# VH-VL binders against b7kms5, part 250

Target 1, 80 residues: b7kms5
Amino acid sequence: DTFETVRNTIRIESEVDESLRQLCHEERITKETWLEAAYLYLCEKPEELAQVIQLAQERLSQRKAIADYKRAKTMQERFL
Short names: E, the ipSAE of ESMFold2; O, the ipSAE of OpenDDE; V2, 0.75 times the mean of E and O plus 0.25 times the DockQ between their complexes.

## First folded at step 13 (VH-VL)

Design zz12 (framework fv_pozelimab; at its last look DockQ between E and O 0.75; V2 from the best seeds 0.59)
Fold by ESMFold2-Fast, scan of step 13:
Structure zz12 (fold): chain C 80 residues (1-80), chain A 125 residues (1-125), chain B 107 residues (1-107)
Amino acid sequence: as target 1 above (80 residues)
Amino acid sequence: QVQLQESGPGLVKPSETLSLTCTVSGDSVSSSYWTWIRQPPGKGLEWIGEIYYSGSSNYNPSLKSRATISVDTSKNQFSLKLSSVTAADTAVYYCARDYTLDEGSEDFTIYFDYWGQGTLVTVSS
Amino acid sequence: AIQMTQSPSSLSASVGDRVTITCRASQGIRNDLGWYQQKPGKAPKLLIYAASDLQSGVPSRFAGRGSGTDFTLTISSLQPEDFATYYCLQHFSYPFTFGQGTKVEIK
């Protein structure tokens, strides 16, 4: 019968979001369907999937370094 | 993937120093904050302190005078020393990855995503 | 230090029940709260971070809500593997503090 869906909130870089929003508007699709299609397509392309995962890991590492820097600055003042 | 393993003596005499090591695999000890948590038998969880690989550390004020956490990047380990132990220090000791997630702008979120299995340390004769 | 108070301290429930656990902070902690599940003899496991975000691999029957001082963890349809002790943890300020735990037991 009807398949089930889940609702997610995701946070992405503003420039990436702007570019993706333009693409979705021009192609008359939604961000949710683009994400589903991109993942399904890449699952059929192991070499390309591996490249995307590597880029994701690099972006995650960069954001984590920034997060740790913000943490060090903010948390030092939060005792009592 | 990422795994943490506690090691060290399971029995420590009163007044001596409790010494534990956490070995990290699947991730660099230089990539994150790392934390120690303890749990006395049948009781709740207590945060001991945290360390960043550069040596920056923060401790629970109740343990600050006795606790020291250190990092050994060459062995990919971090360690806890707790001096002048008493029976009240009997607990299962856990190490965990103290992860910081970017939330955009000035915001971030902290959570403990990978934990060691825990090691029981009994303080007695 | 910020005190975290959970209620109830324990509850008895049956498989299929909706279970709600509450956590209150003695002062505002924004959404800097995590929920952890601990089974006997095991290390705690992260379920929810940032008060409401579900950790990857955690079943969707777990849901967190709240901000500021009042937080809830809800299990919409309790399963046999969910009988455990649940802890909230605030990461807003040092020292990080856990609630006392809520034990979910079989009726």
Scores: ipSAE 0.634, ipTM 0.876, lowest interface PAE 0.7, mean pLDDT 92
Fold by OpenDDE, look of step 17:
Structure zz12 (fold): chain C 80 residues (1-80), chain A 125 residues (1-125), chain B 107 residues (1-107)
Amino acid sequence: as target 1 above (80 residues)
Amino acid sequence: QVQLQESGPGLVKPSETLSLTCTVSGDSVSSSYWTWIRQPPGKGLEWIGEIYYSGSSNYNPSLKSRATISVDTSKNQFSLKLSSVTAADTAVYYCARDYTLDEGSEDFTIYFDYWGQGTLVTVSS
Amino acid sequence: AIQMTQSPSSLSASVGDRVTITCRASQGIRNDLGWYQQKPGKAPKLLIYAASDLQSGVPSRFAGRGSGTDFTLTISSLQPEDFATYYCLQHFSYPFTFGQGTKVEIK
């Protein structure tokens, strides 16, 4: 089988990224294939998927709050 | 799914005030920056300004003296007023959601991921 | 304000062609550059954010590159639905400014 990939930047929280990198190194896989596999696994586990989605939503809310704060803080620096 | 819809008079007389409202659904206006952009017929795009739900706003200097953007969290709407209009203000007006993306450290990026369909406002006697 | 200059203003191409559009900023804007596609009578649609990241749902034939002052949008193999006007947008500093647009027309 062949498939086409899509390039996209993924930003991960530093502590999570470090732990994930270590795991991937030990298991001789990549973060990309880990994410693909994890998603495919969860597609067959609706209850677990729902739990992951909820957690992801919470983390997104936190990231959004941080991003908005950064933007507000630096607004004056970006005025011409 | 996030949806935006512009509404307001399609015809405004010179020297009067253009008033538009953007109604947001599928997302709270209290969660993002919200932007107005316009496009004169057959021309390019011009950023008008933005507002955050807290009331903080930024405007294009070319329009700052005439443009006022406001937000109504109770109605999940934000609005644009442009005073002393002339024929040069004839354009399709778009509202859009400003999404702020964390890029780590002190960095962030912005993009407009959801747009209204736009509403034509013609300034004419 | 930061000026965004797109080139070309228009081009004619055929289905399957490789198309490249450039955008130059009057000063450094890091990677704070977006690409938008607009079809007649429609609102602009986000294609690329942060200079090179594809918005979800955008076909992989679209690619954004560049940083600082020079940016490119490439369509590796033009499809019928790609005939449109494309705009770059800087959001490095206020006011945010668009390029003048590039109209991709069918040859």
Scores: ipSAE 0.539, ipTM 0.877, lowest interface PAE 0.7, mean pLDDT 94
Fold by ESMFold2, look of step 17:
Structure zz12 (fold): chain C 80 residues (1-80), chain A 125 residues (1-125), chain B 107 residues (1-107)
Amino acid sequence: as target 1 above (80 residues)
Amino acid sequence: QVQLQESGPGLVKPSETLSLTCTVSGDSVSSSYWTWIRQPPGKGLEWIGEIYYSGSSNYNPSLKSRATISVDTSKNQFSLKLSSVTAADTAVYYCARDYTLDEGSEDFTIYFDYWGQGTLVTVSS
Amino acid sequence: AIQMTQSPSSLSASVGDRVTITCRASQGIRNDLGWYQQKPGKAPKLLIYAASDLQSGVPSRFAGRGSGTDFTLTISSLQPEDFATYYCLQHFSYPFTFGQGTKVEIK
């Protein structure tokens, strides 16, 4: 069969993205291949996958709190 | 999974107060903004207002003098009171989660991703 | 308040058709626009947020475009479950306002 890809847009925290870009550059891989490899690796490791999911949930909560703060601050200035 | 359910009287007399409660399950009422929206039968949608659990609320100016939204964190509910109702207030009332998504830098977006099934409130003698 | 005007108010189409719905804001709203689908007797369902981002679980035949004042929702190949009323919503400024709706009917 042939290799098929999907184009996605993701939003990553600036410091994490910079660190990931540096790692990929140093290891001569792409972010795409790193993401694919990380997921495929974790698929076979249920306990490690659960740890990653827990961290992801914690980061999601932190980003949500930041989002609510930005909303409150910005929307104070927007009445029409 | 997040679920919302409206409850309250389906019939309200003119000049009285319409009172509705939205019960939230699968999420904390303290973790988001929450909104009320209404739709007269056969017509479009009207945003009533929103609340953040800390007490910050915003209302449609057309309803601001009559509408109050409140939160009860102990019951995981938020509510709408609309005073001095007339036939024009007859509508299906929806509650919804009013989610804020971080877009990075100083940016964000808003969407209403979970809705109750809606409850018809008829204003009639 | 920012007025949201949808066009057309209704349309008739067949399964497999490409359908385009337009939403125009009375002033610039950046990309602070969502699209919602509502079937009779049901609550609205989020399809698109931030003008062009597809909500989880929404088929890729739905696409949103636009920024500023002019926005479109396209359905690339209409399916039987897509016959519904579609609403745009701006959340750039209070009060949040919906368009008046576009009803997509079976021919």
Scores: ipSAE 0.528, ipTM 0.845, lowest interface PAE 1.2, mean pLDDT 91
ESMFold2 (binder alone), look of step 17: mean pLDDT 90; pTM 0.917

Design zz13 (framework fv_pozelimab; at its last look DockQ between E and O 0.73; V2 from the best seeds 0.57)
Fold by OpenDDE, look of step 17:
Structure zz13 (fold): chain C 80 residues (1-80), chain A 125 residues (1-125), chain B 107 residues (1-107)
Amino acid sequence: as target 1 above (80 residues)
Amino acid sequence: QVQLQESGPGLVKPSETLSLTCTVSGDSVSSSYWTWIRQPPGKGLEWIGEIYYSGSSNYNPSLKSRATISVDTSKNQFSLKLSSVTAADTAVYYCARDYTLDEGSEDFTIYFDYWGQGTLVTVSS
Amino acid sequence: AIQMTQSPSSLSASVGDRVTITCRASQGIRNYLGWYQQKPGKAPKLLIYAASDLQSGVPSRFAGRGSGTDFTLTISSLQPEDFATYYCLQHFNYPFTFGQGTKVEIK
C-alpha cells in the first residue's frame, strides 16, 4: 500500500519544463507523478512508446553535442 | 547494452611497450570520451588518460611521456600504448566509457558508467 | 593534481549498520565527484555521480552528499552485497584523481 521512491535529479529543457510545470499545476499533479503515469501509459502503447523513444534519442543526441562542447570549452578554460 | 572488453598481452618485458585494445559494443566510439584506468595489485585506481573520436586526448602527467591513446572508429575500438615499462606498470588495466552529461547552463558532469572487466598486465623478465 | 583523501581507509560493520565514508579534496571541485564500488576481481561500478545523483539501478540506501571540498557516501542499512571497496573520484580537472579507497569489511 506504500511506495518506495528513488531519489533522482531530473533536468529538463527550460521551455519544456515551464510548459510541463503549468500543466501539472492546472491538473494538481507533480512532474514526478506525471512522469510515472506517462511511462506506465506508454508501456501499454508500444507504437506510441516507440515514437517517444525515437524523440528521446534525438533530444539526447542534441544534449550530448551540447555537453561535449561545454566540456571542451570549460576544461580548456580551467587549464588557462 | 554497452559492453567493453580489454585485450592484449598479459606479459610484457621491461623497457618494452605495453599495448592494449578496448573493443566497444552497443555504442559507437564516436559518441563519448573513452578512458584507460589501471590498478596495481592490492592498490588503488589511477586514471591514465582519455580519447575522443576527433583525436583529442588527455593524459595523466605522470604517464604523459609514455602513454599514447588512439581510437579506431572503423573497428569501434580504442587502444593504449605505454612505452618503456617497468615493474611499476604491473596492474589490472581497465577501459571505460567517460560519459559527459549536460547539466544546463554552462555546467556538465562526467562519470565512468561502463567498464571493461579489466586485464592484468605483468611486467617481468 | 587535486588530491582526494578518503576516510577511513577501512572499517568493519555488520549487516543493517549505517556506514559513512568521507572524501576530501585538496581544492574546491564543486559537485564534480563520483563514488564507485569495487568488489574483488571486478571492475569498479558507478554508484553516485555529480556528488549526489544516484546512478540508475543503484539501491536507494546509497546516498551522496557534499560540495566543494567535503563529500560523504552513506549506506543507510548495510546489506551483504555491500561489502566492498569504495572510491571517490574527482572530475573537476585533469588529471582525474581517485581517493585511496575505503574497504568495508564484515565485522
Scores: ipSAE 0.559, ipTM 0.880, lowest interface PAE 0.8, mean pLDDT 94
Fold by ESMFold2, look of step 17:
Structure zz13 (fold): chain C 80 residues (1-80), chain A 125 residues (1-125), chain B 107 residues (1-107)
Amino acid sequence: as target 1 above (80 residues)
Amino acid sequence: QVQLQESGPGLVKPSETLSLTCTVSGDSVSSSYWTWIRQPPGKGLEWIGEIYYSGSSNYNPSLKSRATISVDTSKNQFSLKLSSVTAADTAVYYCARDYTLDEGSEDFTIYFDYWGQGTLVTVSS
Amino acid sequence: AIQMTQSPSSLSASVGDRVTITCRASQGIRNYLGWYQQKPGKAPKLLIYAASDLQSGVPSRFAGRGSGTDFTLTISSLQPEDFATYYCLQHFNYPFTFGQGTKVEIK
């Protein structure tokens, strides 16, 4: 039998996605195997995991602010 | 986990002001848009309006002359006042988180992902 | 305001049936549409956003399709817990408007 996989959608900032695609191409791996390997590696590295989580939290906050800004701008343009 | 709870009087006399408060826990009222929605008994849902914590608000035109939504960041709450009520304003009132998701390509989507349990407000003399 | 018309207004089906609910907008709204489930005495619950994206924790038997003016919600294999009223909501333009609802009854 085969390893069970789950199909997911994610949204990645375009410059990060371009860089990640280039890395995966150069290293002859796939995005999904990179994500799996990165997570499994970090599970064994508490200090490095904490640093990644802190960066992820900052990026999450920034992306939410951008989303709210896009909404306000777009809805303003639609009305006046 | 995000939780919302409506509070306020369940009975309001005609011509008076309906006043409701939504208390937010597990999230900051400063982190999103927030909305009020109502549902007359046995009927469908009606969007009342929304507010962003900075004070920017948008209202259903059918209610704009009578509805005011406000936010109190120190109490982590947002509120609805509806003036000059009539029997037609009898409804279950819901508060909800009005979430904006970044879609990229200069786009976004909106959804109401967390709701209060609802509170029935009856307008009767 | 953009009018959202749902059909049917009610339906009755058996466990295991495939059920389809339609929502039609009075003008194009792209994919700015959500689907909500409401059980008696409870607040609505988000099922689908952006016309076709499944909210986390919602069973995969629910699927949304469509863009523009015509949208569908499909339940591929109806379960007893799916007895509810279903609403579409457009967020393309203010005021945000709901469809009138579709009541699904289990035989």
Scores: ipSAE 0.471, ipTM 0.832, lowest interface PAE 1.4, mean pLDDT 90
Fold by ESMFold2-Fast, scan of step 13:
Formats: C-alpha cells, structure tokens, sequence
Structure zz13 (fold): chain C 80 residues (1-80), chain A 125 residues (1-125), chain B 107 residues (1-107)
C-alpha cells in the first residue's frame, strides 16, 4: 500500500484558519491529515455529514453574497 | 445539480418582439447573476446582458435600446425580451448562470458555469 | 469595448499533440478571463476561470496562463473528445466580450 496524493490550495476564513492552526499545533497534526481524518470520520456518520454539508452550504451562500456585493461595487466604479 | 432550460417561439416576424424564458432548477434565481448569450448560425458568441434578482441589470450597449431582462422569483425563471427584431437577430440563444466567486480582499472572479442547451430563434416573414 | 482576438482562427492536430491557443485583449483585463469549449450543436462548457484556474471536473491536460493582455490555453496531450471550438471571454468590464473562437480540427 502507498499514498497517492494531490496538491490543492484553498482559501479559508482567517479566523477559522487561526483556530485550526492552533488546534493542529497543540495536537501535533497537520491541516492535511486533519482534513482527511474529518472527512473519513464523517463518511461513517450520515446524519452528522448532512449537518456539516448544511453548514457548508450556508457559508458558501454568505461568500457568494459578499462576492456579488464586491462585483456590483467594482464594476460600477470602473466607469467612473 | 443546476439545470437551465430555454423556452419560447422558434420563429419571430421582423419588427416584432422576441421573448424567451429560462427555467432554473437545482438553484434559486435569487442566488446569482444570470445571463443571456446568443450565437448566429456559424458565427461566434455575443453577450446580451445580465440580471440580478433585485432587478439590477447590465446590457451590451449594442442591444441596450431593444433588450430587457427580467426575473420571476416565484417561478424561478428569468426572461429576455428583444424588440424590433430583424434577420440579424437570428441566432441560438443561451441562458447561463453568471457566477461570482470570492477571491479574498477586494477580489472576485466571474464565470458562466451552467448553460441551457440553447434555443434557435429564426427571424423571418 | 474590449476586443478579444484569438490566434489561430483554426488549427489541425492529431491525438497526442500539444495544442496552444492564444487570446489577446485590446487593454489590460488583469485575470478576468475564462476559457470555454463548444462542440457542434452544443452549449459552451467552462474549462478555466480567472485565467488559470481549472474548473472542477475538467481534465488536467487543460491549462491556462497569462494576465493583463496576453493569455494562452494549452492542451498538453490532445484527446479525441477535445476537437471543438474554443472561446476566451473577458469579465473585466462591460460589455463582456468573447474572442472570435479557435476551431481545433482533426488533421
């Protein structure tokens, strides 16, 4: 058995990133292994996975609203 | 999964108004910008305009005097009306989701990630 | 309006070839550029956004580069399903404008 890996870059809310970095430091793990473990654990718990997906959808909606606001403001200002 | 579907008459007479509706499923029309694009047979793509569910819209200046895009949140649809059509308006008309992605700070990106299959509108007497 | 010019207008290639398509903007558009693939009789499909970011589900053989005025789309090893017309689209300013398209045909 061997690990075949993929490199990804992600943008996370800074406050969440700070909290996660502190957790990883205290527990002596990495962000990569925390993400893998969290996903694998939740795949065994359908009800909890559904709740996490709902939270993710809510956070995505918030980011979309912020992005749409930036878009409206920036595009209008480019004509000034 | 998000799906878009165009509907409307395939034949419009010169000088009349072309009316098309895009039905959205799998997403709310209130969640994004939405756009119309057209393509005359054998030619390239032309952006017509965009709408946000609040009624905010922006149009290609070449079409602004004739084009109106509107949204119906109760039916989860958005529509295009193009007045005073001529043979030059013969094209396949596409609707698409006009998505804005947050890129942090003041930055964002725009892309059209889901498209309807397109509907051919022929302007002929 | 910002003019988008693609080069070449058409090209012939064989399966396995490396294909490069270019797109030039008449003024600086930063990275507000997308690449779209269109097969005959079908709607365009998003391949790349923000000049270089690969859309989920799109094969990694597609790559975009560039910023400002000069952009490229590269297909590292052309597959049979890649024969299509490719369009660039700028989202920097209104009106949004497409390039005229590059048709990738079988040699």
Amino acid sequence: as target 1 above (80 residues)
Amino acid sequence: QVQLQESGPGLVKPSETLSLTCTVSGDSVSSSYWTWIRQPPGKGLEWIGEIYYSGSSNYNPSLKSRATISVDTSKNQFSLKLSSVTAADTAVYYCARDYTLDEGSEDFTIYFDYWGQGTLVTVSS
Amino acid sequence: AIQMTQSPSSLSASVGDRVTITCRASQGIRNYLGWYQQKPGKAPKLLIYAASDLQSGVPSRFAGRGSGTDFTLTISSLQPEDFATYYCLQHFNYPFTFGQGTKVEIK
Scores: ipSAE 0.628, ipTM 0.877, lowest interface PAE 1.0, mean pLDDT 92
ESMFold2 (binder alone), look of step 17: mean pLDDT 90; pTM 0.927

Design zz14 (framework fv_pozelimab; at its last look DockQ between E and O 0.83; V2 from the best seeds 0.59)
Fold by ESMFold2-Fast, scan of step 13:
Structure zz14 (fold): chain C 80 residues (1-80), chain A 125 residues (1-125), chain B 107 residues (1-107)
Amino acid sequence: as target 1 above (80 residues)
Amino acid sequence: QVQLQESGPGLVKPSETLSLTCTVSGDSVSSYYWTWIRQPPGKGLEWIGEIYYSGSSNYNPSLKSRATISVDTSKNQFSLKLSSVTAADTAVYYCARDYTLDEGSEDFTIYFDYWGQGTLVTVSS
Amino acid sequence: AIQMTQSPSSLSASVGDRVTITCRASQGIRNDLGWYQQKPGKAPKLLIYAASDLQSGVPSRFAGRGSGTDFTLTISSLQPEDFATYYCLQHFNYPFTFGQGTKVEIK
């Protein structure tokens, strides 16, 4: 075997996962190979890579704000 | 790169107030929870309390009557004051970033991803 | 407060060994548990969050499992840099509480 692999667990938005799964089904590829290809392609395109990183930062910030809201709402009731 | 650095006196007299500051660099204190943790020499870790950058805070009930955490967004710092100290408060004090990660639905997880190096505070006369 | 009990308190192991550390909560905490590694004189370092998720930059030989009250941290092939004290931390209820620590020592 010439591919040494690692197993990673990732959580993505369910709507994004559904869309990506449909794309992978139509194109006969896997999420793993799509992720590898997308990263490799973007590494050769610095301007596009920068745009993707900006979107990722925005999405991370939004999810964090949602998480902080959930924390504030939930943790007040779970004080011993 | 995010870095945290504790500062404050290494010696405090019994009955006085222990005052520590954590300086954050590489990112803003805004939009995060921040936490203080301590470790007496040779012993385990104890959570002191947390503060959200907007000022809301929660404390370990064992320390609530003596502990106050505050944030200064203009200096990019947060601080701990612990009043009426005794020898039992001798410990290495750590500050840490207290991150909330979305886990979908109504779920989230909390973890401390960046820690200061720790500062030893000895309480003695 | 939720009490976190780690087993064993210390263990001796050799490089290449599989090491398992357990953490038990006095009540259910779902998957609201993290694992931290502390080397002498250093601050703790996050290894695992949400009971099983590996922090970025942490070697894949570290694995966390469990939910509810029983949790394990496994190091599949111990390396020289892994000799340290390991702590679990629950963040389900305030106050957040750590286990007492498990020291992994050279055999």
Scores: ipSAE 0.630, ipTM 0.868, lowest interface PAE 0.9, mean pLDDT 92
Fold by ESMFold2, look of step 16:
Structure zz14 (fold): chain C 80 residues (1-80), chain A 125 residues (1-125), chain B 107 residues (1-107)
Amino acid sequence: as target 1 above (80 residues)
Amino acid sequence: QVQLQESGPGLVKPSETLSLTCTVSGDSVSSYYWTWIRQPPGKGLEWIGEIYYSGSSNYNPSLKSRATISVDTSKNQFSLKLSSVTAADTAVYYCARDYTLDEGSEDFTIYFDYWGQGTLVTVSS
Amino acid sequence: AIQMTQSPSSLSASVGDRVTITCRASQGIRNDLGWYQQKPGKAPKLLIYAASDLQSGVPSRFAGRGSGTDFTLTISSLQPEDFATYYCLQHFNYPFTFGQGTKVEIK
């Protein structure tokens, strides 16, 4: 028997990813198990989960704005 | 969830202007790029063009002289006008959300993740 | 414009088969390629973005590979719902262009 898993691609800011990699190495866990544990822990804590969701929404907004800017800049430069 | 719906006349006479509207629900038209794509019956897909809500637009050169895409933020819609149509413009027309994904550093990727169901426009006298 | 050539144009396969579809760009497009599935009478559906990244809700039997000019979409064990037409799309430069499509039919 195995756990059924789903393959997912995620994109993490490089400084955050580096810090998370170091933490996972120090604690002898994987990034995947950390993500699963964090979500399961927060599911039982509605107020803490809401705070994380608020931060995630702020980061999502920032990343969308950055992505649209990069697209506009890059596509303009490709016509040079 | 995000839903897109094309609307407009299904029959257009040659030399006239094809006019279509895409109504967006579950998201703001001001948050993304938006694209029009068409597919002649039994044929492949052709990208018509895109618009960002701020008015930046890009068109397939094959249609650039005849195509105009616009945004109406008050109705949460974007539209396509294609002038001087011929039988070659007969196709199913799709609207789609044109998503830009941040890939970090100075990179990004693009994908069309939500599509309308498509509307057939026939050009015939 | 960047031409996208798919191969084959059509193929017949049985449930359980491994299917591979190739998309070739007329110039380098990095990983700026998506794969879309279209069933009769329906709009295309995004499967793969950035050449190899699986869209949410797409079964893991779909896999995209490649960069530059040569790309593949593989279905590791074909299911009844996978009989459809598949398109690649490049978004490296304007105009964005689709391949001509590959129809996967029941054998």
Scores: ipSAE 0.499, ipTM 0.854, lowest interface PAE 1.4, mean pLDDT 91
Fold by OpenDDE, look of step 16:
Structure zz14 (fold): chain C 80 residues (1-80), chain A 125 residues (1-125), chain B 107 residues (1-107)
Amino acid sequence: as target 1 above (80 residues)
Amino acid sequence: QVQLQESGPGLVKPSETLSLTCTVSGDSVSSYYWTWIRQPPGKGLEWIGEIYYSGSSNYNPSLKSRATISVDTSKNQFSLKLSSVTAADTAVYYCARDYTLDEGSEDFTIYFDYWGQGTLVTVSS
Amino acid sequence: AIQMTQSPSSLSASVGDRVTITCRASQGIRNDLGWYQQKPGKAPKLLIYAASDLQSGVPSRFAGRGSGTDFTLTISSLQPEDFATYYCLQHFNYPFTFGQGTKVEIK
């Protein structure tokens, strides 16, 4: 079988990234294939998928709040 | 899918106030910066200003004295008012969503990922 | 305001050509630069953010490079749908400012 890939820039929280990298190294897989496999697995697990989505939304909200704070602070310092 | 749509009069008389509204669907106006950008016919792009959903706003100094941006969270809209218009204000006006992405440490990035289709406003007597 | 000088203002190219557009900032802007594509009668479309990060869904033939004051957008192999006007945008400081644009026309 053949497949096409799409290039994406992915930024992962440092502690999560380190843990994931260690796992991938031990299991001789890649973060990319891990993400693909995890998604496909969850697609068949609606309850687990819902839980992951909820967690992802919470993490997104936290990251967004941090990003907005950084922006406001940095731009104030640069502009003033 | 996030969609933005500009609305308002396409014709404004000189010295009057240009008023536009951007209606957002597919996402809440909360937790984002929202931007107005304009483009005179056959010309380049000019950043007008932005507003955070909390009400904090920043304007291009070239337009600060005349431009007012507001947000209505109840209607999931944000608006632009530009007073004392002249022919120089004739342009296609775009609304856009500003996304602020955390890049770790003190770093972040900004980009306009969703745009309205734009609406032409002509200033003419 | 930070001035963005885009070059060239226009260029003619053929399908399959390698195209390079440059943008120079009047002062250091780190990697706070985006590239946008605009076709006639349409809104600008985000291609590159943070100087070199490719927006999701954008073909890999587009690439952004640079930091500080000098930036480039490269189309490795021009496709028919790539004929358009391209703009750089700095968001390092207010007011955000665009380059004057580069129109990529068919030769």
Scores: ipSAE 0.512, ipTM 0.859, lowest interface PAE 0.8, mean pLDDT 94
ESMFold2 (binder alone), look of step 16: mean pLDDT 91; pTM 0.936

Design zz15 (framework fv_pozelimab)
Fold by ESMFold2-Fast, scan of step 13:
Structure zz15 (fold): chain C 80 residues (1-80), chain A 125 residues (1-125), chain B 107 residues (1-107)
Amino acid sequence: as target 1 above (80 residues)
Amino acid sequence: QVQLQESGPGLVKPSETLSLTCTVSGDSVSSSYWTWIRQPPGKGLEWIGEIYYSGDSNYNPSLKSRATISVDTSKNQFSLKLSSVTAADTAVYYCARDYTLDEGSEDFTIYFDYWGQGTLVTVSS
Amino acid sequence: AIQMTQSPSSLSASVGDRVTITCRASQGIRNDLGWYQQKPGKAPKLLIYAASDLQSGVPSRFAGRGSGTDFTLTISSLQPEDFATYYCLQHFNYPFTFGQGTKVEIK
């Protein structure tokens, strides 16, 4: 049995990345394995999973509002 | 799951105002830009305009003098009014979510990810 | 307004074929381009955004490439459900403009 993997890149907040990087260094694990473990663990904990999903939805909403603000500011000058 | 549905009269007389409403479910109309697109029978797609829940709107200059898009947050709907219609306005009208994806720093990308099924509006006497 | 020109306007192909559609902008639009698929009687469906990013749920046989003024959509192995009209759309400047469409028909 072998692991079949996919390669992807993700964009996260700098402060979160710094904190996660430090945790991974101290615990001698990688960001890849932490992400896999976190997801697998939460799949067995419906109540905790629901809380994480709620936080993710809130963070997504905030990032989208920022994106819409950037769009309004940038696009106002792009009329042809 | 996000769903959009157009509604309004399928037949409009020349010189009158075409009025369509898009009902949004699975998302708040306050969370995104929303857009109207039309397609004359057998022809290509034409962007009409966009709206943000604040009332900020942008229109295709070719339609700006006749088109008005508005939002009703209490009904979770946005609407298009197109005045002084002619046979050239006969088309299938689509509403769509006009999504902005954050790409970090000052950057973003735009795409239309969910579309209504479209409603045919025929301009005829 | 930025004019989007697609080539070809139509093509005939067989299942399993590699199909390439091009889209040219009259001025630079960076990577602010999407590709949409429309089947007869249906609404357009987003396939690719930001010129090369595949929308979730879209088969990996679809691929977009390009930046600036020249863009391509490639279907590596055409399937029966891929017979449709394909449109490019630029989101760089207002008004947003579509290409005229490329119809992919059964040979």
Scores: ipSAE 0.652, ipTM 0.881, lowest interface PAE 0.8, mean pLDDT 92

